# Designs tried in a protein design chat: VHH binders against F-box/LRR-repeat protein At2g29910. Part 3

Target 1, 352 residues: F-box/LRR-repeat protein At2g29910, of Arabidopsis thaliana (Mouse-ear cress) (q1pey8)
Amino acid sequence: MGSRDLISSLPDEILGKVLSLLPTKRAASTAVLSKRWNNLPALVDKLDINDAIGGPGGFPEFIDKTLALLTNSTTIKRTSLNNEFQYGESQVNTWIRSFLERGCLQLYLNAQSLYTIDTEFFTSNTLVELTITGGFSPDGLLPPGGVFFPKLKTLSLVLMTFVDSDMYELFISGCPLLEEFLLRNDEIEIPPVWNALVSSPSIKRLTIVHHFPNYREAHDGCWFRTPNLVYLDYSSYVPDWYEVDLGSLVEARLDLRSWERLRDEKAGGYGDCDSVYDDEEYPDDPILGDVTNLVTGLSNIKTLHLSPDSLEVFYFCCKSMPVFHNLLTLSFESAKKEAGQCCHFSSISLLT

## First folded at step 6 (VHH; framework vhh_8emy_2)

Design s21 (from y13 with G56S)
Fold by ESMFold2-Fast, scan of step 6:
Order: structure tokens, then C-alpha cells, then sequence
Structure s21 (fold): chain B 352 residues (1-352), chain A 125 residues (1-125)
């Protein structure tokens, strides 16, 4: 009465549900144990490929064999590919093609090595959620209309490297129903090319993390053209200028940093900051950055969460503070995992 | 007061090398990222390469990666593009740009006056 005997005795319906919860390598291995199990992979609605868990060499061959065992009629709704080790680029693209051909609704791509993705994969009539993180990127420029995700509602781009800053906007323009967008550009050695523009009539929830303390040029300006945005989570160094259309915004979490600290930290010695003196040659430019247009764009907000650094930015980088007539909740958050301290207000000035 | 002056273009055969220069004035050169952008006849501007203010960060379009090298000499306020293994598709007018690439492209399309004249590169047999 071993565990294998117990699993073999389960009804096909129950076994199919169990297989849907297991990593693909484990699910495929159960199919080869009996004649009854030869068609059980057809019941799997989730495909999870992770070489960090999958074990040593032969992993690509095993994935190829597993995909060959899945029939063309097998519907795989949720697919994740997490590659810790370097594989052939053509082989990785073949796996992604197999997922998309099976009508995938959710796709998660993560790699520790740089891979170019075939641009044909940026077109899917079924995809609802897409996360691309690690080393995946398109090779070269995207043509206008080269991205088409008509059903996509959730997009996460983490540490993406595009060859042209316009490619971010071309990507977003291909997602007409996009409701949630996450862009994270931090904790990497070199900043990606990004024009700091988010323009979308459909986005309701936006998370932006863009931190390059040694590169002032990476924080030149910022544009939020998101008239239907309801929730903003924004972490960055303050640029010299904001242009915002945030007329529907209800709630924001801000973790904003001024350039004063970087100048102070560098004053004591040799540093890796390339842009400490940007504002000194142009006296019309804000010395520490300028948040005035962003703060004015937030004047109708109901809930505002501020880091301690954001309070400093509001004090030093804001030329005129609006009255927040609709503000009901003001809270202070210092850590991403911690709950902030909350206060309830109506009609408040943050600086007095 | 911002002025950018490109030079070093010419007519060359496929497989040849050229070095482009951009002389900058009217701003603190080493505080700004610099870019090379090219425009072929009948086409829009295409980004080629970028370099940070101190030269610690560089990036390249996939079409030129491994063939082109961007560099700068901050004391002389000069930006360079070393172009090796030139191909007919590299034929274009090459421009240097300061700071925000998106803003520069928008102003380039509108005829903004601080744009330099560019330097013509023609790769032909």
C-alpha cells in the first residue's frame, strides 16, 4: 500500500485535479506508470516549468517529451516558464509557441539569462494575463501594430530591456483592454531605455518602480496620461517635470526620493553618480527635482499613502501645495510588507 | 545656446569602417546622456546607440550591436560612434541627441532648431 498505489486508485476526475496542481515534470511522470494514465495529461489545465525545481541535466529533453505527450486538443489555461539555466534560444521559443498555440490565458516568463523573444508571440487572441521578467526581450524594433493582445487585462514587465524607449508605448497601445500595468526597473546595474511615459485610456491600476540613484538622466521627466486610473503605486527619484492626467484617481501610494541625498552622499568622495551637477548649469531647472504638477494632479484624491522620503519631496520639491478637498485617509508607509499608520481627514493641507 | 555638430560621414564600400564625431556646446556635457539617431530617406528616425554622462552605461540597437561602439571624451565635449562592418542598410543621415530621447524625437519631427545638420553615411558598392 505505497503512495503510488494510492494515487493509482484515485478516480480520473480527482487525479486530473491533482495533476493540475503539480509541476509538469511530476504530472508527466505519473502518465507513464500505467495504461490508464497515458491520456491523463490531457486533463491538466496548468503547466508549470521550473528548472530550479526540475533538477539536473536532461530537463529540455524532458520538456520536449512532455509537450509531445500533450495532444493538440489539450487546453492549457495557465502556463509558467521559469528558466534559471541557459538553454538554446530556439528551444525556449518553441516552448513558448507551444503554450500560445494551446490557447493560453495566463503566461509567466522568467529567465536569469538574456533571451530574445520572437515578435510573433506579441499577438494572442486568448491571453488575459502576461508577466515577463528576467532576461526576456524582443530583438530589434517593434513595428506599429506588431503587438496585439485584444483580451489582455493584466501586464507585468519586470527588468525588461527594449532597444527603443518607444517600444514600451507600442506594447501598451497593443493592449486596448489593459486594466492593470506593473513596470519595475530597479536593482539592476544599468538603467533600461524608458521614456517615463505611460499613456492608456483603459488602465485602472498602475504600479511603477524606477530607481537609478546614480543616473539622473534616467529620471528626466515623467508623463502619466491615464485618465481612467483609479489606483497608483509609484516609487522613483523625482524628475524635473511631470505631466499628468489623473482625473479619476482615488488612491495613491508614493515613495518619492529627492536628489539632495545623492549629492550629500557623494560629497564625501568618489562615487558612481553621473549626473550630480545637472541642475547647477541651468538655474531655471529645479535643483532637487519638481513634484508640483504631480501633487496638483492628486488634489482630488481620497486616500494617500506617503513614505517618509515622499514627505521630504513634498517639502523641498513642491512650489505650491494644493488643498486636498476630498482627502479622507492619509497614511505613512515605510516598508512594502508593513501596514502604514492611518489618519482620516477631509480638506487638508499637507504643509503648514 | 545648445549646439550639436556632427561630422565624419562619407561614401564607403560594404565591410568598411567610419568614425562619427559630435561636437557639443552650450550645456554641461558630462551631466547629460547622449544618443546617436539615424534617418534613412523616406523613413522615420531610428535610435542607434546611447551613452550615460560619465560613459559607464552604454546601449545599442540590435541591428548594430557588436559592430558599433559609442564613446565620449568629456574634456573635449565630443561624442563618438565607431562603425565597423558597415552594411548597405546602415546608409542614413546620423544625428547626435542630448538627454531625453523621446523629447528629441518629437522635436526632430517638428523641426526644432537645436538639432544639428547631421552627417551623411552612404554604404554602396
Amino acid sequence: as target 1 above (352 residues)
Amino acid sequence: QVQLQESGGGLVQPGSSLRLSCAASGFTFDDYAMHWVRQAPGKGPEWVSSISGRGSWTNYATSVKGRFSISRDNPSKTLYLQMNSLRPEDSAVYYCAKGSLEEWIRHFQSGYDYRGQGTQVTVSS
Scores: ipSAE 0.000, ipTM 0.137, lowest interface PAE 16.6, mean pLDDT 70

Design s22 (from y13 with G56D)
Fold by ESMFold2-Fast, scan of step 6:
Structure s22 (fold): chain B 352 residues (1-352), chain A 125 residues (1-125)
Amino acid sequence: as target 1 above (352 residues)
Amino acid sequence: QVQLQESGGGLVQPGSSLRLSCAASGFTFDDYAMHWVRQAPGKGPEWVSSISGRGDWTNYATSVKGRFSISRDNPSKTLYLQMNSLRPEDSAVYYCAKGSLEEWIRHFQSGYDYRGQGTQVTVSS
């Protein structure tokens, strides 16, 4: 069944050629389902390559033969490499290069195994959507000419890291038409070297998830230099400071978590833990973080969604709360994942 | 430029203890999380334990939790792994790693050796 689903993604012309190259056993088994294949459209402008349903053993030979039969004029619209594959790194890079050379419009790379990817394919005149998971990482530095995705509108980086934190900024700078950016760093125990900077004149929708409860140093500061941002979905432990340019922001969803004090651990006399690193004299403890600049940057929004943890952050980590004069909708998530409560106001203060 | 030098391994009997050390140079030690990773013969690298730059946070693989203890001495730029109740399955070359574990694993697999030589631990009767 999985081999049928993969084959159904091919144009009729290519399908016939691919079937001629398959071992007799596989060719015979796919012919049993030919009744439905006869209904495929004469022209297909979309080729979906998905190994999740291809099954083990046959997929590498199948894809290699399929790609060898495609002419340079054959467009690959969408390609997905899924978590269930276990292939050689060189082979995977060969497939990705082939997809891009054929004018791929949407590329989804998702792996359970770690693959080093050639940075030469961080340039494409056709890509509109790109998703890369932490199973794929660049082989060293970005190309000397930089990243170049002139048509890219949607970028998702899930658990992906670069060798230097500034390479995230260099990657985004190569995407002049980027409208949607998703960065997710929360399902690994060790944080990537992301510097918490998002700088873009074009991004209108931003989703950031950055959760490393055991790594305070991964949350040292945060920059949102996104003057045309309309929607923000932000989930993180609060850093020591924020620098934001969110002048166009209309809606925000916040899941912010404050750091718990480690006073007992440090005061307990464990080895060389000494002195003033935890609590000195004032309630403004740097271990708890500071959201003042972020909250001030949100003061003109129309819609605000807050997790319960975000309320604690606003209370403990905000030195001065603004009045949200333009706020029309304020919603809270319940502690038991129930539908959030929604409140409509013409103005609001969160610390009344 | 980054240099990591592991030591303290050896041949021990099951139930024994060993303390591994890693001397670091070429970077600001207290700004980076540090990790212990091991590789047994014929197997890929396996994460063992992590510690934050200030030593406030630690994590352990399920297989070693309760038996191993990670610590660091930032003034001397040294990372430690105290291994108690050693088992034959703990036999491996132990490496210390700087910063991102994902980056370390990728560079290890790509043939770049920015890590130290490792220290061999053999648990055998």
Scores: ipSAE 0.000, ipTM 0.137, lowest interface PAE 17.9, mean pLDDT 68

Design s23 (from y13 with T58I)
Fold by ESMFold2-Fast, scan of step 6:
Structure s23 (fold): chain B 352 residues (1-352), chain A 125 residues (1-125)
Amino acid sequence: as target 1 above (352 residues)
Amino acid sequence: QVQLQESGGGLVQPGSSLRLSCAASGFTFDDYAMHWVRQAPGKGPEWVSSISGRGGWINYATSVKGRFSISRDNPSKTLYLQMNSLRPEDSAVYYCAKGSLEEWIRHFQSGYDYRGQGTQVTVSS
């Protein structure tokens, strides 16, 4: 007996769970192989559409046919669309509309190429979790009514580009129950137009990654207006200043980086540099960046995790250290080699 | 068959302007992002600029930002690149690309399905 004969003997609920672990092409093929499986699409709690499996030939027709088999009574909770090849924007937007119209609770969009998403998709009464990664961006301004995700609790924007910095704020303001927000802007050649403002009364967990070592203008200032934030994971080059409202913050992980010239030329080799005119007036270049307001905003924290680079930032970019009277755990991530990506990390915890 | 036909290149002096065109056929033009990619002698393909299907989202390589402007005319199915303040380092064969930049670059050397003839731009005295 083959493994499919064994699978066919399982209860429908278990079959639905097994089917949700298979990409959509395999799921539809499985249904064709067994008459019992004709109703399994209605029991699948995850629909995973991945074009890497089949390539572009029959893929659009297969997706369209598969979606036609789904009804409003389908128990699909999660939909994942992963596009390795670029299809027409109309076709991709039709698939996304189909997912949302079927009451999708979790939506994951990932593309290797540039897509514009219809701004009508920035309104859903059912979405609880949304992740947009890769080449997706809105074409123009957000809908006239703005973004509206009344049930959204988790939002992740990974390498996503907006036309205007206001769109980030408008997106977050449309999510009144948002509890967890992840924004990642690294690994792209040109920084997105982001004003470094996170303003939300509801966010409890925030992850920000914003690393552009050759673009100081992308690190001009930073605003965290998140009074109910409990956990912060923040990775960035230091801006000139911070304005923070972090009064509820309990735990933070900081990976703060000084500018490369300060670290490698000025901090390391300073005193033997032959110079530009402003260096001749001062024996040392002015320190770029200031974390004083951020560090002061963390004064009530109970758990603090610091990368090795963050320690250097604290020495050079903090004008005065607050007293951390509530600090219970201080962890240092230490790398054997400071400059390498291939480092061994160890943590050291100190209790007060 | 998808066809992309680039034109508008030529020999120009530094500081001059050129307007490149790409005539598209064989697909729904306004349904796809379009890109300009160039290849200089002895170098691999280098991305220059991208524009979304409806034209609302545009991006440029740092080396051309402020000097080049990408645009499209969806009714005529034509992509444009306006090149101002041309420099010797802009000398290259310019190609237009449909959809996936990664897929286009991966298949660039094959030329068969992913590449037109390109248009030569030479900036010299």
Scores: ipSAE 0.000, ipTM 0.366, lowest interface PAE 11.2, mean pLDDT 71

Design s24 (from y13 with W57Y)
Fold by ESMFold2-Fast, scan of step 6:
Structure s24 (fold): chain B 352 residues (1-352), chain A 125 residues (1-125)
Amino acid sequence: as target 1 above (352 residues)
Amino acid sequence: QVQLQESGGGLVQPGSSLRLSCAASGFTFDDYAMHWVRQAPGKGPEWVSSISGRGGYTNYATSVKGRFSISRDNPSKTLYLQMNSLRPEDSAVYYCAKGSLEEWIRHFQSGYDYRGQGTQVTVSS
């Protein structure tokens, strides 16, 4: 736009669309220029709140002012709250409540600071997509009626920590139409209390990252009770056992790591010379785990992507390799270095 | 048959310390998160603290954080709550709970007795 005055001359329907296309700071600035902003109905498609753009100075006042420009009946279809700076927890919870009360369809919550979110927010008749990052944690108590997201199709929980191991399952059970689920439990100091069970009749796409190299007890077993799952992206240290129901699975990406390398690193380290041969007398627990049941559950798959570590896990931790009668593509990933990252993987495909 | 037996409560002055214990039986103790929940007269149950099955993770209500410490001894199937710098508002019956907090609260509110007898803590000058 050549002028903000030009924007205020547009019909109300167009003004709502224009507002949804601007970053929230700029959208609020344009609204101040026109009394017509008070008459914008449910035409606001997106509210993007990011303090990285605006800085911490005046950010709470800016958000409060922006929300005040909307009527309580105005539906904000998509809301993103991305906080790099610490704000009052009660104020942040007030903002989240405001978004949910306005019937948002998509909610993205990301924070670099730690916040406790009210578990009463784990209910919404309108929400279709929800992303919560590890900056947000529940206040400990679930609503008496439980989690209720009857329309939710996509759920992402990134570094989210619940106080009860059953809470992950209770959360999913509150989402009867859930089709896409992402759970990432890595790069935090203490592993979450997750019982490694994913049980859902509706999930079609599943991404699990559960990677705690210093916590063997966080990888004791794994359950996938997902009979309608079509796509699996799974990264973990190999547990002692698997129990799976993956009868509809078409494609999988696996990044499975054995405990053998960590043991070898410890053995190769400088230590007490009297302990050099202790491994011969040590009654070792099974270090590599067992993927036999997982691999058997994949027997009808058409496309399989394996990290280098996963290939080793398949050779050493699988008692009997099934015949993959339907396998069309077998892909191996190679590690490579990248700016800002030490390593990442690129795919190599082999047709069967 | 799940059984939970709380003990260690009593009458103390503000600023004092108490240690509560919960003896558990009838289930595989190590496989379940354990919680302390309290109920003051005329109020609903209030979550106090949680600990994971292996003891690797703990969490606390804001009102008790820095004053209370939860721990467990899995071999003896016992849950503990160390309460320091007690305040009059900490006065309540304290219960230990197994597993899902949501399930426990729902059963508590429905009058279904999944809980132990509780242990009374009174903080008064």
Scores: ipSAE 0.000, ipTM 0.128, lowest interface PAE 18.3, mean pLDDT 70

Design s25 (from y13 with R54S)
Fold by ESMFold2-Fast, scan of step 6:
Structure s25 (fold): chain B 352 residues (1-352), chain A 125 residues (1-125)
Amino acid sequence: as target 1 above (352 residues)
Amino acid sequence: QVQLQESGGGLVQPGSSLRLSCAASGFTFDDYAMHWVRQAPGKGPEWVSSISGSGGWTNYATSVKGRFSISRDNPSKTLYLQMNSLRPEDSAVYYCAKGSLEEWIRHFQSGYDYRGQGTQVTVSS
């Protein structure tokens, strides 16, 4: 592009894409050897680092030279780092440090569980949005007070691997203005040790996906202490108990699964198959789990979305169904309309 | 416009193999990383594998490492996923995704979805 005025007027998405279109070797040579480009990195409101465009061979040199051209007073509004496993962890952490030191407002990290992120960098006086996906993990235990994001409004932790169950709570406690929290744990082979506790006075939107069908011990209880929560999107296997404070909740989407399903096999056929190996008296025959406290905590809700599995959970794992005095919309994720199931919920229920 | 069309799914026995394909159009295919993401009934999206634009670098979720292989044919603008030793827990709709995995996940969660229709893989005895 010829004009700096033209470049500075581009939306963040386009500006980041323009920078990502430069090959790593050419970009490094331009930044180092061309006087005309000395000030271009200082004009960047968004830095999008993706080695799929630049190729892997020169990529570290390109990033190092680009960051060296930025002054300590240069504000980077948005940084997206998508990188391959071939880069050294120390170099990746140096890049992250540089982004945070330059006061970035939005940080997006995406890689395999091959990179350890320095926990000392979970502090920023400027960061408003943080997303960590695709393989970053802390370099150890988070110390008390080790997370400090006073301006953070949005936090997404996707495909993360933590050593300690308190790590999620430590992230939340370090974010006093946090409004949106997303936690997704379903790509790793071994579930993280998570207390299933979300406690925050500031969170208004919460998305939890914690789904490990072979690990019952990963679904032991669930605690939502979120009195200002407006929207809940929750997907998990049903634990034995819930404790909830959801007094402000307006809308929820629930995708709940039981550990053992009771099938409606009421078709009486001739001849019972003598099942010596699969006895109906096995301990796992009953559906296990209890959603009574969760469902009671939802009694003031206006909009409820239920997956087909959630309907089964509500039928068999809820000991007493409350009256939903404020419910205006009840929708099912299934294409089926289940007339009998709607009668459990509201004096006014709209199927959509 | 970006267009992604997945194919190659089916109903198979545990231990079987399947090769998924994704035909891409509407963008410069070799300039973008590509990903395979799956969604089981009632679950959110689960990242499976990624490949760089050149095809030189690949990454895999721990659950599929050693069993799945991602590859691409840039001249034909096609992404592949070779799935070996399939397990019941691999049953899902498989989608291909372009570019930023984080942006794809955010779009999915916001109700906007620029992925293709997906291809159903069912592994059952």
Scores: ipSAE 0.000, ipTM 0.106, lowest interface PAE 19.5, mean pLDDT 68

Design s26 (from y13 with R54K H107R)
Fold by ESMFold2-Fast, scan of step 6:
Parts: structure tokens; C-alpha cells; sequence
Structure s26 (fold): chain B 352 residues (1-352), chain A 125 residues (1-125)
């Protein structure tokens, strides 16, 4: 009992701060030690729920009991839900609703299972940061008016499911204070009409990654109407055109791929057995895609990072190369794969 | 008409290996990502693994990472899942899915037979 007595002697203000540093499962267990401790979870400003530590057995009961121990007046500033095991969709949505109803400022959602998120969860007057990764999805469609996050400054989406073709507009238009936006789309079946329209006066840092190529050539263009953007990290297959307003851009990382690269890989490794050759010469076809407007829009940057594929795109898909009067750092990257995870690059910098 | 036929499941002991197959027809196989999704009794569908149309990119659920390996043979229009170090919690009906996981889940929940019958994997001693 010595350790309980020592902890119980601390003022509630100190205990609340200490408990905010513990995983929620451990914090909740302190409530059963004494009547004084029964109210201490209510002082926690951070809720971290992860079923990886305890396994799936009893996890729903644990969450329900933990939320019951936290009164409706408890202000939870940061909530993290990470599910490695599958649970009932309605139950998971009930937990998320509970977090949002408590005025959460930062919400982190990650799941290995596929869950449809209720559209009502894409509205919040309190959220400042939202991260959704893994199997969580907005049921393919967002609310008709888009999201409503008037205080949101950071939005990170790693989507593995289909969303409406107007997804960029639906996410951004409802976030007037948005400063950082990350979208990674691992979805293979992109809608036939894909509108990559990023229009925001507030965004300063933008990361867009289309990890899977669109084999059906389903998108026509890409728009970056982001006059206050300072940093761009952009990975995608080249569309037919770009329209950009990147007047404040200081640094960019580009991983651009042409349709030629995709067709070369398919012809070499994925054709009929009788037509597959290790050293197949690529057919003499006209080049698709045009990055001229994108590259021209980058003419005032100070730092540029290019993947090897981006160099080929610049060479073949750029009709006129601008002069980079302000360029101080030019970096070339090489591809590197990590087991069971996505590719990443190591960089080589060259001062110019 | 899209046809997907899963096979290779069975009853095995913990620590064993199985290789699942999915034979595809009715679409241009190498133009689409393929996925493995499983469903255990009393639980919703759980995504297991994905592979790009050209096979250059793969991804895995944390629960199977390091144990399972997804691959495809585009000339034979076949998707594979190599399952090593099987655990009781891997017991489920395994389905292969074409393209959009969200579309596949909608069809699955509606009882639409866009999917195959699946292949049963049971890990028990």
C-alpha cells in the first residue's frame, strides 16, 4: 500500500496532470483504488485507447466502463482510438460520438478493420486537429454541404476506401482556418471524374499522395489554388493539365510519374506470357500529361526535392522550363521500400 | 460479369501455413488492385491485405504483418495469400475483392453476390 499512499497524498491538480500522461486503460484502473481515486479519471485531459495491449477480450466493456467513469462535464482535449481487432460498427461509432460530445480538440482514429463513420462526425465546433487512418471511411460520401470544422487547423486523411470525386472541395471548404492538409489515397478505383481541386486561402503545408496509379486515365486536371502555401509534398501520376496559384511557395517535394512509366511496367511484367520480355523496348507512343503550368508555378521556390521519376516527367512532359531565380537547394531522392509498409525516399542535396 | 473464386482454405493447427488462391475472370485483371478481406463468426469484415494491379505495392493489416504475404500472377489472373505462423484468431472465411474496398463492403453487407463464396480457414488444435 505504500505506493498507493504516496500517490494519494498528491494534490488533485498534480494527479490530473500525471494521469493525462498514462494510457487510458491504466488511468481508469486507478479509479478503483479509493473513493478519492474514483473521481481522478475525470481530471484526465487525454484519452488514449488501444486494444493492442490488452487484446480484444473485454475491450468493449473496458471502454464503456471508462466512459461511464468520465462524467459528461469532463473536458477531454485529446482522444486517440487505435483498433487492431474488429468490433461492431455501431459500437465503434457510439464511442466516437462520445468523444466528440465531450468537446474534443484533437481526435486520432486508426483501425485495421473497415468501419463506416457516421456522416454526423464530420461536424465539430471544437476540433483543432483530426487524423483518420486505416479502415475508417465516411461511407463513400460526405455530408452534402461538406465537412464543418470552423476551428480545424490540421487535417490528416489516409483513405483506403472510395470517396466522392469532389472530395477535396468537400473536405477543405468547411475548414476556413485549415493550415495543414495531408491526403493519402490508396484507393485504386477512383471515380471516372476525379477533381483534384485544392482551393484554400489558409493552407500553408500540403501533402497529397496518390499511392496507386489510375490505370483508366480517369482524371483530366489538377488545381492548386493555394496562394499562402509554403510547403508542398506532392506524389501522383501526371494529369492532362495543371492550374496553379503557388505564389508563396518556398519548398516542394515532387514524386511525379507519367503514363509511360506505368505502361512500361505493365508491358514488361503483366502481359500475356507469350508477349512478356525482360528487356522489352517501350513502344514509340506520344507522351501523355503536361506539367508545364505546375513547373512554371514553382519558379520562385528556394528548395526543390525531386524523385528520379520526377526528373523524367520534367524532361518529357514539360513544354517550357522556367528559370529558377531563387533556387538555393536542389535535392535528388532514391526510392527505398520498408517491409510491410509504404515506400520512402532517402535524399541527396546539391547546393546550386 | 465479374467472377471471383477463392480456394485453399482448410483446418490446420496453430503455427501451420496455408496458401489461398483467387481465380478472377470477367475484367482486365492487371488494371485493378486486389484485396483479401476476412470475416470471423459474429464479427464484421476485416481487411487483411492489398496489392496493386502491377504488384509493385502491397499493404497489410497490423495483425498479419510479417506473417502473411500477398502476391499475384497476372498472366493466370490469380491472386494469392501466403499465410504463415497461423493463429486461432486468423480463423475466418477469406474473400478476395476487386478494386474499391468500400464498394465491396457495401455489396457484402447488402448480400449481393458480387463476391465469391469465400474459403474457410479454421486454426485449432
Amino acid sequence: as target 1 above (352 residues)
Amino acid sequence: QVQLQESGGGLVQPGSSLRLSCAASGFTFDDYAMHWVRQAPGKGPEWVSSISGKGGWTNYATSVKGRFSISRDNPSKTLYLQMNSLRPEDSAVYYCAKGSLEEWIRRFQSGYDYRGQGTQVTVSS
Scores: ipSAE 0.000, ipTM 0.215, lowest interface PAE 14.1, mean pLDDT 68

Design s28 (from y13 with N59T)
Fold by ESMFold2-Fast, scan of step 6:
Structure s28 (fold): chain B 352 residues (1-352), chain A 125 residues (1-125)
Amino acid sequence: as target 1 above (352 residues)
Amino acid sequence: QVQLQESGGGLVQPGSSLRLSCAASGFTFDDYAMHWVRQAPGKGPEWVSSISGRGGWTTYATSVKGRFSISRDNPSKTLYLQMNSLRPEDSAVYYCAKGSLEEWIRHFQSGYDYRGQGTQVTVSS
């Protein structure tokens, strides 16, 4: 009698699905309560590790013992590691290696502490989805051929510090079946070295957030070589140059911000003012940014979502506005994320 | 053990040139991106320049672009910063950093110092 007795009467396959909804600590504890349950941790198709639930001290030993219980499982479908406390970097890398060796299909890595991850982890014959967030970062150049994810369809890099711009291209080139890519570079004090080049024949959905208001050099140009891209979600300060191949694009969401015209302006993100330079080193057109090539590349879209700042960008930073012959939906976002307005058109010319 | 040793700083007049060096040991130098970061008196650390492990990619802070050149000699495990047209605002202690720039900056700003001694550059007048 009771819910526990009812649960123990379920078939093992259903018990495995129920356990996949529990945090890993609770799932492992369940196994010790019944001889029937001794193999149930090995049936869990999701491993969700969060050190906030246990605190430091026993957590590393708990993970090691939990992984040992799962060594005989053929696959783990989904693994999430959220690490809020600082543990030995070697221990964390051992855990990641264990996840990959068990053939996981989805891997989510998030840390609030800094961890250098081994570049050997950037190869897996089984991963379909990879998310790396927070403090995980490679401490070096990716080796030639070091990135190989032949089955990967979804890649998310959130606050990753690839300090070498060619690492982003090497990562994408190692993912021949990649359909969805998310890159978020904001809320860090020093911008990563990113050349703003996304080149992929396979990507269909692209989300980019690259937002450094005090670092114009982080927004020098932008290059989208994504001929099969269907959906674009792009948030950035406007660079001086765009080169785009967006021939398949159907829908875009744009949150674009123009640069203010400055004289005797501040240079760099540390509040230092470089007022010794003549105005001739800051030409008018580059100061504002230029979206003309991006907007022209969007001329065949059916759905366009614009932030209020993007409207200002279209007005001040676009030298030649195309006619949007295929535009069916134009949506305006609220800056405060309150209700927006949607409009339907057969064709439209913005700001004319 | 990882060691980074900066050198080549000094006192110079505005418009002068200096070449800074960083001698690295204790790791596979050509596998790691390298960076120059400077700290002026009373200021936080300011990123100056970065170079990839193979030297194929370089980037510069806006304040130094066109005046400074970063390079590396992987056989000798040495990183360089060629500084031309020096200005008083370039006066700072210059540090080299290995690998993740965010990790280096975050540890530096939090009061954890994993950097070398640095090399002082003073541009007078």
Scores: ipSAE 0.000, ipTM 0.189, lowest interface PAE 14.3, mean pLDDT 70

Design s29 (from y13 with N59H)
Fold by ESMFold2-Fast, scan of step 6:
Structure s29 (fold): chain B 352 residues (1-352), chain A 125 residues (1-125)
Amino acid sequence: as target 1 above (352 residues)
Amino acid sequence: QVQLQESGGGLVQPGSSLRLSCAASGFTFDDYAMHWVRQAPGKGPEWVSSISGRGGWTHYATSVKGRFSISRDNPSKTLYLQMNSLRPEDSAVYYCAKGSLEEWIRHFQSGYDYRGQGTQVTVSS
C-alpha cells in the first residue's frame, strides 16, 4: 500500500511525465483507481498497447475505455499497437482512426493476424513516423492521391502487401519529405507484387530486405532512383539488371545472394548432352543475375560492407568493376555474428 | 543442414482438438515462411496453412479455414498448428516445410527432402 499511496501524492504535472514512460495499459489502470486520475490519460503523450502481455482477456474493452477517457483535443504524440490475437476488423480500424484524428506524430502497427486497413488511414497531416507490419494490408487499390503524408520522415513497411505493384510507388510519392525508408519482404506463399522501384528525391537512408529464394520472377530487376541517398542497406537475391542513381551515396551494406537452386537445375541437364546443347543455345551460366550497374553506381562510396555471399556475386555477376576512388573502408561480414575484417583503400578495384 | 522435427499427432475422436509442433534448426528461422502440408494414404500432398517469417501473415486452405490456426515462436524456432473440430478427412501425416510451397512440393515429389519425418494424425471413431 505504501508505494501506491506515494504515487497518488504526486502533482498532476509530474505524474503526467512519469506516466509517459509506462505502457498504456498500466497508465490507464492507474487512472481508473482514483477520481483524481480520471483525466490522467489526457496528460500522456504516448500510448503503448500490447496484448501479448496478460493475454486477450478484456483487451478490446480496455482500449475502448482508454480512448473514451481522452478528450477530443488530446494530442497523442506516439502510438504503438501490437496485436498478438485476432480482434474484430471494424473495431481495430476504429482504434486506428481515433489515433489519427487526435493528431498522432508516430504510429506503430504490428499484428499477428490479418487486418484489412481502410485506405483513408493513408492520409495524415501530422504523422512524422509510420511503421506497418504484415498483419495490416489494404483491401483494394490505393486511389490516386489517396496517400498523403506531407510531414512523414520515416516509413517502415514490413511484410505488407498491396494488390498492385504501382501502389508501392504511389505510397512513396505521397511522402514528399521522406528521409528514411525501410521495406522488408520475407518469403510467404505468395510474394508481394513489389516492382522493385524506389524513387524519391528526399530519401537519405534506405533499408531493403527482399528474400524469395524460390521465386526468380520476384527478382527480375531493381531500380534505385534516390539521388540524395547517403546510406544503403540492401539484402536480396540478384536480379537480371539494375538501374541506379546513387550519386550522393557514402556508405552501403550489401547482402547479395546467388540462385543456387536454379543453378543446380541448370547443371542437371537431360542426359542427352550430345544433342540438347547447340552452339546457338546460351552456355550453362552457373550464376544468374547482373550487378554491374549497381556496383558502378557505388563508385563514389567511402564505406562498403559486404557479406560473404556478396563477394561471390561481385566475382561472378559483375562484368566490369569500377575504380572506387573514394573508398576508405571495406568490411567483410563474418558468418558468425562478429564484426567483419576492415581494410582501408584508395583508388582501388575491388577485385585487385 | 535444414532439420525439421514434427510432433503432437495421435489418435482422436471426431470433434477433438490437437496441437502440432515443429522444431526447426539449420537455418535462420525468422527469415523464412513456414508451411504445414499433409498427406493421406494413397493421395498426394495437400497444402494446409502458411505463415510469414514474422508471423504477421497467415493463409489457410478452404477445407481447414476457421478450424485450424497456424502460429510460430521465433525465439524458440518452433512452428505450431492448432487443430480444432477435427474430421475423419483430416487424417494424414502432417509435415512442416520451409520456404516456397511450390519448391517444397516439387522436392517432396521428386525425392529430395527438406522436411522432417512427419507426425501422424488419425481421426476415427
Scores: ipSAE 0.000, ipTM 0.107, lowest interface PAE 19.6, mean pLDDT 69

